Miniprotein binders against q9k998. Designs and how they scored, part 2

Target 1, 230 residues: q9k998
Amino acid sequence: MAKEPLIRVLLIEDDPMVQEVNRMFVEKLSGFTIVGTTATGEEGMVKTRELQPDLILLDIFMPKQDGLSFIKQIREQYIDVDIIAVTAANDTKTIKTLLRYGVMDYLVKPFTFERLKAALTQYEEMFRKMQKEAELSQDSLDEMIKQKQAQANMDDLPKGLHAHTLQQVIERLEELDEPKSAEEIGRDVGLARVTVRRYLNYLESVGQVEMDLTYGSIGRPIQTYKLKQG

## First folded at step 2 (miniprotein)

Design A1v1
Fold by ESMFold2-Fast, scan of step 2:
Structure A1v1 (fold): chain B 230 residues (1-230), chain A 86 residues (1-86)
Amino acid sequence: as target 1 above (230 residues)
Amino acid sequence: SPELQEKIDRLAYIIEWLQSLLDKAREGDPETVQELAKLIELLIRAIDYLQKEAENGDPEAIEKARQLADKLREIADKLRQMIEEK
């Protein structure tokens, strides 16, 4: 009775004939569906945001934007999408760069249907495993939050912190898919940055929250916060 | 040109896969037969483009394009026979 969701694939390929052949090959596989196709990396970036695919099948050698630059942009923007690279290059430097950017696999042109099928089948196994692990991790986080909330009394908090406000901050943190700054969290819960930082500092001190330094568009380290896992 | 040769090589691999798929179609899968028909139409169009491109360029590419056209014609003929026999 239970059905697994289809893996949603975006094709980025400048050659229209290769694009159509790849579409037909992917659609032959029961676990996958093509949600879009584009001929350029620029259009591919737009479609990635619009369609939120699980997987991109990406040609590395495109006229207007190099596929390596596309991958770098995806990773720098923390867009949650997996990539299988399609490349004509079989040199060590290109392959090492692709692996460094965390592509799931790479296909060297010319490739056969059987090679593409093997890559997608292996990816499907990894995708299902990652989904299962993510669900287990969320269950663990939910349990930790419930335990902390059950024991959070106004009398147990440092002077100046209130249990209802702490609960609002914790509820927002559990809704986050990625680390956020104190200012961002504060805006979401209707608190000034200084106020929400006091609660985040408390949660960090009791081991519920992890503070990381990340680099934003300005290049300066930004303090971001997330619930601890494990 | 190197780009033309790359396209011809990719098409050759796809044609090899089609020959394998024809054998499976003989076992009586209607879905496979329909997919083969659509893919053959697409490949006929692709080979036509490659032949026109090759005629203006590389003698080696011209010969390879003709060989691929011959193989695709054989595959198309076999599929047509399978449909007609049913």
Scores: ipSAE 0.000, ipTM 0.243, lowest interface PAE 12.9, mean pLDDT 71

Design A1v2
Fold by ESMFold2-Fast, scan of step 2:
Order: structure tokens, then sequence, then C-alpha cells
Structure A1v2 (fold): chain B 230 residues (1-230), chain A 86 residues (1-86)
């Protein structure tokens, strides 16, 4: 039977009892798999790089390291991972800060299985939609034929990135008068947001692109990108 | 105590989840049964520690820990019945 790929989840939670509850809740859902569990943000950083999870379920109030510091570090290093925050705080300031760092959702303790299920189900719908759009736009037959005929050096790029598409992204960035989001750039070059974000993350990792956070009055904060010239 | 209330809330959530899992797993493979038994043993130990902490003069926490222990006993009895019927 054709099964969708499982969403790979890393749990970061210092309390063993809460770890076990969260593990059982996630494992009860068929679309998800736990790839790791850590008790500290420091180990969580190591496991994030090692395991490359799709989603982190992160406790914000851990001893020795605030979860907000972890999120900031992840974003500053341009690690492409989604985060759902688990917090005891329901104050406006904490919630605004979480949204500013672009978390997918937040859960206020104590929460029920049904609340977590709702958050994960909503995330799964978004995840599947982005995968489908990326597949439809990324590997057109004509683009693959053109790349083969051009004999582009594919070995220089990470798996799944194509030289022609990378060039399109760079050319669009060169035309920008102001920083723009991955979604905006994606629309301009005909790619889904998740796909173009992979190219932008690569360009940032090699020092060619700068990322900044833009805080809109409506919705989640947006990551914006521009060519790095000084 | 706010700290005791948080521990009580966590235990209550775990017991609620175990109840739901047991209701679904009335049949099941031996591995699932062993996993449930381990979780029950963990919860029994956690409730015992909670009761000892509550002995420091928290009557409401003592009463809630007793209620959680009663619910866990019911779950453990159901699991034992499932094991014995297999």
Amino acid sequence: as target 1 above (230 residues)
Amino acid sequence: SPELQEKIDRLALMIELLQAILDKAREGDPETVQELAKIIEFLIRAIDLLQKEAENGDPEAIEKARQLADKLREIADKLRQMIEEK
C-alpha cells in the first residue's frame, strides 16, 4: 500500500514524565515517528544536526537553557526545521516572542491529547501540501533534460538541488530592491515556498544570502532574504 | 503547592492516556502488553513518590494522589485480566 512518508519528530523536554506523555501522544498518531528524545537544549542542537528532524516538540521552560534561546540559535544558524512550542506561560509577551521566531504552533500546559492531536494534524496537512507542490514544480521533465544536456556539475550541490533552479533563484535575488520572503521569491520563480527555502538556506550557508526576520501586524513573522554584498 | 499540582496534573494525563490505549488494545500483541505493564509500574512508583511528598502537609494533594492511585488500580486490574485471559 502507498503510505506517505512519516513526519520525523524530535522531543526536547527535561522532565521524564512529560517526555513519556508526549512520546505516547505522538506515537498514537500514525503519520508521525519519534526519531529522538533529549533532556537539554544543548543535546537537542546536536540531535537536530545529526537527525535532521522535520519537527521539534520543544519545552520552553527548561533548566540551564531557555527554549527561546534554543529557537533563536536554530534560526540564526538557518536550520530548516519546524517547531511546536510547549509552554506553561500564557502571557502575551511570551506568546508574541514565540510567534516572532516563527514557531508553527504552541501548546499551553496542561494540554490534552486532543489538543496535541489537533496541532499535529494541522501541521501534517501543511507538510503534505508543501511536499506535493514542491514535487510538481521541482523536477519537470524539460528541466531535467536541459540539465543533462548542459552537463552541469551536479556533484557541487546538495541532494535534491539543481543548478538551473539555483541560477533562477540567484537571478531573482539580483533583481530585488528589498528583502523578500521565500514565498514571494517562490512565486516569482515558480517554486513552492518549502522548495525555494531549501535553495535560500543553501545560499545562506555558503555566505551568498542574508536572512532577516520581518514582523508583520498580521499572522506569523516572515523570514526575508537578500544577496549579501556588504 | 503549585509544584505538587503540576505533578498531579501530569500523572492524571498519563492515566487518561493509558485508559484510552487499554480500551483500544483489548486484544493485542504480547509486546504491547509488556509495554503497558512497564508504564503502569512507572506510574505506581511516581504516585508513591507523590504521596510521600504530600506527607509534608498538603491534604488536597494527598486526596488527589489517592484518587489517581484508585484509577491506576482499576487500569492495572484490567491489564491483569487481559494477560490472564490470554
Scores: ipSAE 0.000, ipTM 0.226, lowest interface PAE 16.3, mean pLDDT 71

Design A1v3
Fold by ESMFold2-Fast, scan of step 2:
Structure A1v3 (fold): chain B 230 residues (1-230), chain A 86 residues (1-86)
Amino acid sequence: as target 1 above (230 residues)
Amino acid sequence: SPELQEKIDHLASTIEALQSAFDKAREGDPETVQELAKFIELLIRVIDQLQKEAENGDPEAIEKARQLADKLREIADKLRQMIEEK
């Protein structure tokens, strides 16, 4: 079984204490791994090329090379790496400048574990989404849809449900422009309401159909159905 | 000083993270236990450095550094006990 890859983080921070705080916070999160730590921007440039991290956690203030200059150099060299900035500045101008350079987020010192966790969690969601988008073509999406339909037909259907009838109900649902009742769907596919309801209940249980409740007569609810994913 | 206070605040957050890491180590991962032991050694050095900086006349910082040192020593003792029991 394949496992999602860990997000590879390079830590650039000149203060040994802050470096260890950041390391511990990152390591506490299961989706991330520290692939290197450096104390200077110049070492950080070397390690960025060598290790090709996904994410750099970058201290903006460093004695030898300003972190902002490091970001400019990364962008000028078209190095494909995301950056979260760690800064002591909290004025609007500095923050806007960091965001303009395309940093993913920024952390203002002193920050809590909860703030770092929020930043990294948000980044992880974005990273996973980008990975899926990069790996999924239209053909791949079509294959996933076909696989779901094949699985629905090949799964151990509840006793009394038949694959051909299930497919007829699904095909009719795909043609709907608005939610319809079990009675209406049954009429459309030539099946009794109670029969269609069994298939609709199954499809709802496996997450393929959404049921809405409406009132067509005084005090009586009407259940209507539609596909969740077309 | 603001800089010293920032370091003390970061230490406090680090110690909270270390408590969580200790719980993970209790699940029997020997690699995690060894990594925590190395990290604790580094934190002890950092706390020693903070106590020396605080000696310059910040009594509140001295007190906070002492409290953090005591808490870290407690965590270190628990980790050493876990290593020795195996």
Scores: ipSAE 0.000, ipTM 0.222, lowest interface PAE 14.1, mean pLDDT 69

Design A1v4
Fold by ESMFold2-Fast, scan of step 2:
Structure A1v4 (fold): chain B 230 residues (1-230), chain A 86 residues (1-86)
Amino acid sequence: as target 1 above (230 residues)
Amino acid sequence: SPELQEKIDLLAEIIEFLQTFLDRAREGDPETVQELAKMIEYLIRSIDWLQKEAENGDPEAIEKARQLADKLREIADKLRQMIEEK
């Protein structure tokens, strides 16, 4: 197992002092890296597309751009990014709106390193859990692909049947312009009637061959075989 | 403890940054003044919390936390004075 990848964080914060404090706090945490910082929501949208961060720390109340409008735009465009909101504590309407937009957490300015660390640690736990689930889903998919390949492989034939011999029987059937008996097919491929019938019965069971009963001049029924067409 | 020392070092760096932004407050940007005031209040509370944590018997860490608290209160007092004079 290799070392876990760093969670890539974009900071959107209009105040230079708050931006630097948040940068310092995030960079003190081993599981995270700052991939960019912006002072506006407009530039933040550009950087989100360019950098594809895992997480945005977003100031909700910025002079030129409403952070709530930024979140709405991200969600409407189906951009796969998580957001932790940075907001004023006493605005209950804003907090309710943030929760409806599915932000991961919110931080009340001004906040301590311990509060930011708690939010980011909780987010990291969720992020790692989601990564593990995605890995397990891929393993399941890989297993399904292997099962499909095994079913298509001629080496997985029933005991007593060989891939080379099966191919000879199929090639002979492809050459036929009319149905033939097991005895006729067996003669052509160098197999006893009982042996070639096992291959023909297998091909019938998997839907590749049709068996018909026909009557010759002698009253006993004759089983004849041909490849299914279409 | 290494964790306590790291927090003390981080708060010292933040205090240094605060000093660089006092000139913006003097120039009469109300938004900057309000943000600085809130940040200073939070930092004072954070250092008070660190002092209580350090009371468990690291004299050096206690003294460092006290010095940081004193510096923050000086900055807060200067900012308050500046607001009152405007």
Scores: ipSAE 0.000, ipTM 0.151, lowest interface PAE 15.9, mean pLDDT 69

Design A1v5
Fold by ESMFold2-Fast, scan of step 2:
Structure A1v5 (fold): chain B 230 residues (1-230), chain A 86 residues (1-86)
Amino acid sequence: as target 1 above (230 residues)
Amino acid sequence: SPELQEKIDRLAWVIEMLQSLLDYAREGDPETVQELAKAIELLIRLIDFLQKEAENGDPEAIEKARQLADKLREIADKLRQMIEEK
């Protein structure tokens, strides 16, 4: 049934025998895979950056480095990873710190395989829900962008016209004492005649500019443009 | 030592997990039985290590290690009975 990606777990546990047991038990759960194990918080930080796990199962009782200091470092460095902590019962300071740093769960010793399975199953449900919500948020954002684009197409700029350039053309027209051709306006604003003509035609279509046809000595009609109401 | 006590406490946690798996295996999951057997092998090695450390002079650690060894033996006996029945 499920072609869902496995939740990638990093184990941080100082005892290699306990690491191996934990690896076997986590991998027994079909939704999870162990992507690495490490015996220290220092190496765990390196592996977290290297492997980018979804979840760290972290033993708080490690020699030479408090697991709490590892969590603090992860959060202070803005590393996006979820943590489930293994901790002793009745350590109020540890529990308060874990809550502050936003761990997904904590397992209080002693705990059973059933408790571990329950914690990981609950985490999997949260993980899948978060993935679905992220996809929905992106779809909602895409829909909003399309709605704004459709509204802009009703009362804003056509394809190929840019607001900055349009403003530049309008400002130049405001400075003119007499109607000028697209070539003359283009020269003034540093645009090719064909390009500026597109902006002038747009401005005429929305009633901001009036176009007049004048005839030069060459006998070809020349289109000249002037702002309406100044 | 505090380090030894910490390792003993973690071993107790693992043993409780194995007891839960043993109960689950009784319901007919052969893969769980195999994983239990491998975990028990690893725990035997860990208990041997802890017993040697405890002999260095911590009376509480010695007693704790002995209790954990007794629990592992009980689990191993139950696992052997299950394997024989299969």
Scores: ipSAE 0.013, ipTM 0.306, lowest interface PAE 8.7, mean pLDDT 72

Design A1v6
Fold by ESMFold2-Fast, scan of step 2:
Structure A1v6 (fold): chain B 230 residues (1-230), chain A 86 residues (1-86)
Amino acid sequence: as target 1 above (230 residues)
Amino acid sequence: SPELQEKIDFLATAIELLQSMLDKAREGDPETVQELAKIIEWLIRAIDLLQKEAENGDPEAIEKARQLADKLREIADKLRQMIEEK
């Protein structure tokens, strides 16, 4: 028994008899639940905002608001909801208009339970597929963000610092068991003291290296550097 | 009228669904049987209203509404028998 979320359906239908038949048909299907029922498009708009349904079964021909106007309003306000249209019209022009507004399907009244079941089953398949693709897309987006961030870190080096040289300094620091001066590190990696100090100062500024003051035999402080652990 | 025919077709579809649900209920699920009883009560009232509307309609609409009422009564009788059996 797989635990899957139920598809939440809002029913907008002005005829009480049609409303109850549609409720009965939807509730017979295990993958769906009716979260609300309204008799007008105006109430339907309010309930869509309040309940945030996944799917609306929408009667196109209602007394005060054309269902097409309702669909326009939903799309113009960027409300994320799918619509299956219920219509008494079977003319080509009406069907073409509904398809242009991006409805998932349309049902011509009177329809059988088998036709409604087919429409809802097809919608459920699409809904589940979209959920899996959305999760996959998010993982892909996360990977792209990580890749861009890695590239940005390399490109964000201060003027005059080069990635290859920075890596040489880091590798040398990793080999050290004790702190060393900029001069010593510079000799080890074949860089002038002034140059290697710029890289060490950068690494200190980003928290990868710590600088200590070490006293020579005469008591004068010497700046030494070592890689931070972690 | 087209409106009356639309209501007749809808109720016919609802009765077909109810019959399908009743066939599945033969496995003896008590909760399903109670739900079906409520649906049957609603459909009986809906068909009664349809027959009253059809009194001013054409003879074909009156006959079809009567046939739907008879079919629903047969289904109601079958559910009642299932409730009474153990």
Scores: ipSAE 0.000, ipTM 0.287, lowest interface PAE 11.4, mean pLDDT 71

Design A2v1
Fold by ESMFold2-Fast, scan of step 2:
Structure A2v1 (fold): chain B 230 residues (1-230), chain A 86 residues (1-86)
Amino acid sequence: as target 1 above (230 residues)
Amino acid sequence: TPEVKDQINELIKLIDLLERALQYAEKGDPEKVERLAYIIQWLESLIDKLEQEAKSGDPEAIKRLEELANKLKEIAERLRDMVESN
């Protein structure tokens, strides 16, 4: 049996020691793998596009590029990645900004392994649930496509036309020795001229009936119909 | 346990990296000094956890963890002295 894929994590943290601590903590947990580490937000953006991680552990306070600016760029570029913020600050303004950009959680330095484990465990539960819901949605879409294809039998009449009535019109056309007008055919099958004209127009459109123009009325052609012969 | 010994070896590596990082902190970034202080606290937390796991009867592991804790205290004092002398 195939195992579920590991959650792929990118670390963005300028300090090599903090990178190593975070790597050690994350890899101690089953279900996660570190796919890369970067020391800058600029390189982090490149690696996010290249590696397509599921989750970023992002240091908010980096010397040359603020992590908040990184999050803003991710949001503005519609990049599909989840972020857990790592911050030294516990002020309401920073927290509110992080939440507005849709971070999954935030960790205040120094955090314990137990706190990180709690955050990642909660994220894993959400990740697996979202993945299952996405698969169910795709299966539902596939089923709808199959149902629609099953209905494409090319035997459906246009809106307002009935198969029994169409057959009566065809049977009458088969009995004709000469082309006749819609009015004459309609009279024979008990339909109004306008109604039978719709069936005749349909049969002409699908190549079963030929319409001929005859000049019985001076200056006004009369449309007559007959079954098409090879 | 074997897992505790593996974690002690990793702590030794991290503390050695921390000592090297102090050389760069001394040359011009006060913000990095604050981050190093947080790393020291992280490592202290890891040592405490491993001591709790080892206390059930591994005197050798406890002794090595105590040596690492003392080394971290010396590093913390060096960092503090550097900040105060600025």
Scores: ipSAE 0.013, ipTM 0.372, lowest interface PAE 7.1, mean pLDDT 73

Design A2v2
Fold by ESMFold2-Fast, scan of step 2:
Structure A2v2 (fold): chain B 230 residues (1-230), chain A 86 residues (1-86)
Amino acid sequence: as target 1 above (230 residues)
Amino acid sequence: TPEVKDQINELIKIIDFLERALQLAEKGDPEKVERLALMIQLLEAIIDKLEQEAKSGDPEAIKRLEELANKLKEIAERLRDMVESN
């Protein structure tokens, strides 16, 4: 048994025989359901708003309003729906125009069940992949929020270090194009060298900051610091 | 039911006729070629659904498919008569 929701399909096609072929072909496939059928682009626009389909099978050559005009109107109004175009023409110009408007695929009439099945199977794979990517993006966002909250937790800091001051040091490090000394960083955030060095040593100990030893023209080694991440 | 099997056999004969008509279609009439191909596809789909519904025992679905098949049969017979008259 499939536990995934069915992909909801709207048919927009003026020829009754083509409507029935498309309906029967779609209904042979698991994972899809026909939620409506219309014979005109105008009615199709109304039904798209009413039924909110996931996918439209759209005939490009219809009386009064052609399918290209329909697609343009859908995109201009920012209606969230995917389209597979059905066309009697296979000319390069029409196909390029359909692709530029972001149709998922196109079918040239007459097409076989196997060709429609291939298009719908590819669409289903893309649909499921997009859902998975959206979930991963949410998990990534949640992880970032947790990391920021952990960095602000004062219970995790050594005695004498304060979360607000630590954040000031981190923000300064994020602005640096090159490694800087504790004295330079301290001047920028209004802290004594000894104080800022304590925060930099802490950040180095937790792996957030990298320390390099650089020799100045005076022959004394200078410790410089930069952020490892961000 | 035996009636469903008989209906399927008749639709297969119609498909055979339409396939021969499609092969002999005159060059330069793409609309006629398209209509014949669509009729063949629709009849094949009807046969497949009749076989599936015969197993489930849904009389309403069978009735609707038979009505559609009869409409297509009438169209196919008109095309055959036009060819024979020449």
Scores: ipSAE 0.013, ipTM 0.422, lowest interface PAE 7.6, mean pLDDT 71

Design A2v3
Fold by ESMFold2-Fast, scan of step 2:
Structure A2v3 (fold): chain B 230 residues (1-230), chain A 86 residues (1-86)
Amino acid sequence: as target 1 above (230 residues)
Amino acid sequence: TPEVKDQINELIKFIDLLERVLQQAEKGDPEKVEHLASTIQALESAFDKLEQEAKSGDPEAIKRLEELANKLKEIAERLRDMVESN
């Protein structure tokens, strides 16, 4: 059996010592691998395109280019990558802005190994689940969708989902003229495919979204999504 | 409290990793050494906050924080020695 793929992480951090500490923290976790480390957002953009990481640990307060500008460029250039923000600030304004840009999580410096481990463990659980769900056959997927809709609770959001990001996904779906894939929706809202698919699966489970399957490649049906009319 | 004990365990793990960074940097780039000093200062601030919380009545937590503070001072002295050797 093939070993589960490692989550590929790019570190973008201008402080060399913080870079090394973050690298060591990530390397202590078996599910992750560091594919690169850069000291600037400009180099980070180059490496993101070159290496195509699954996840970026991004320092928000860097010289020359702030992390918010970096995230905006990622969104504008349709780069499919998830971001966990690393910030020296824990003020409400900065946090709200990061969440509006659709980061997966944020870490306030100085953070402990346990806090980083918690963030990465939560991300890994979501990443692995999305990979497995993407491999479902048409019949199995249809059955699971019906089961999720029947079991949908109007309770609190599942762990790892944020109301602000959910709203961004819903607002984008409201603007669509035709069903679109998780990849297309993700590009439009500045989120990686695996992240936006998590929200789309939730919306489908509560009966707010319809998922259609389009067959172009054998074994890889293209999943497209649209809001239910009503 | 249990929360304070968990936070102390987190600090221990973080300090252990800083010690590894320090060992790798001991005759390394002066830039790396200066950045390590900034990280140590940030940790000292975190220790002060946790010490204030622990003083609410856990004597074992207070003793553990003192041990960690002494370890951090040892790391800071080693950093100073490296800077002086460059």
Scores: ipSAE 0.000, ipTM 0.148, lowest interface PAE 16.8, mean pLDDT 67

Design A2v4
Fold by ESMFold2-Fast, scan of step 2:
Structure A2v4 (fold): chain B 230 residues (1-230), chain A 86 residues (1-86)
Amino acid sequence: as target 1 above (230 residues)
Amino acid sequence: TPEVKDQINELIKMIDYLERSLQWAEKGDPEKVELLAEIIQFLETFIDRLEQEAKSGDPEAIKRLEELANKLKEIAERLRDMVESN
């Protein structure tokens, strides 16, 4: 479908056969496309900057750099990309650590195509919903932005972050009585979840925002954000 | 269908690569053996999905997928035998 955007996926997996099987499984789904594959975290970091994927399917157990170190580096460099972790570990502490690092989901090896499809289908549903809401909110923001365009200063911000959008996110956070998810904040300010998470990641990296985990009825934790009180 | 035929061609390449990778089991690497077993499980699932997609009008694709499923079973048996013998 020409008008539907494909979700762009980067595979980071050190085993070439596992890499190819996962590539094939992802591309079998009509809503997704593989934009790159790498065998190391170091190469994955380079390709993430180069290709700007929407989603990384990341093997946690790799030589040179483990997946946890990769995720930490992504956050430290203000890169807001969604990650689904592939791990051999099924213990609660490891899973909680991965989710605290902002991964969208995790797959425990060995997993079936049906489990991968379920994870990607759930991700796609959320991705499409947020994009649709952001598009509908664009018209409302355009009228306000036109008046303020000359006043933006972007000298100190990382590439891809804009002062106006950062201010909108901060103003919404200041109005919160309790922590909210990136999805909820995105809906409130009329921005895609990926965009809002990028700004929240930046704010957390500079110590202005703290992230916490909350649990819903389905048993998986969700990440919530609030302004730091010093 | 053209899409199913392309996926079958990729599957053939992957199974051929898997067969060549059995040498890891011969060297007695338990981590690599686990990965090979995982790959076999994934390929079995993928073949099943393609068979379901092809059922409505592509009997030649079904025949090819059945042949690939049998080859994959043979590879799985060889892997098991290598591991138990090592």
Scores: ipSAE 0.000, ipTM 0.182, lowest interface PAE 13.1, mean pLDDT 71

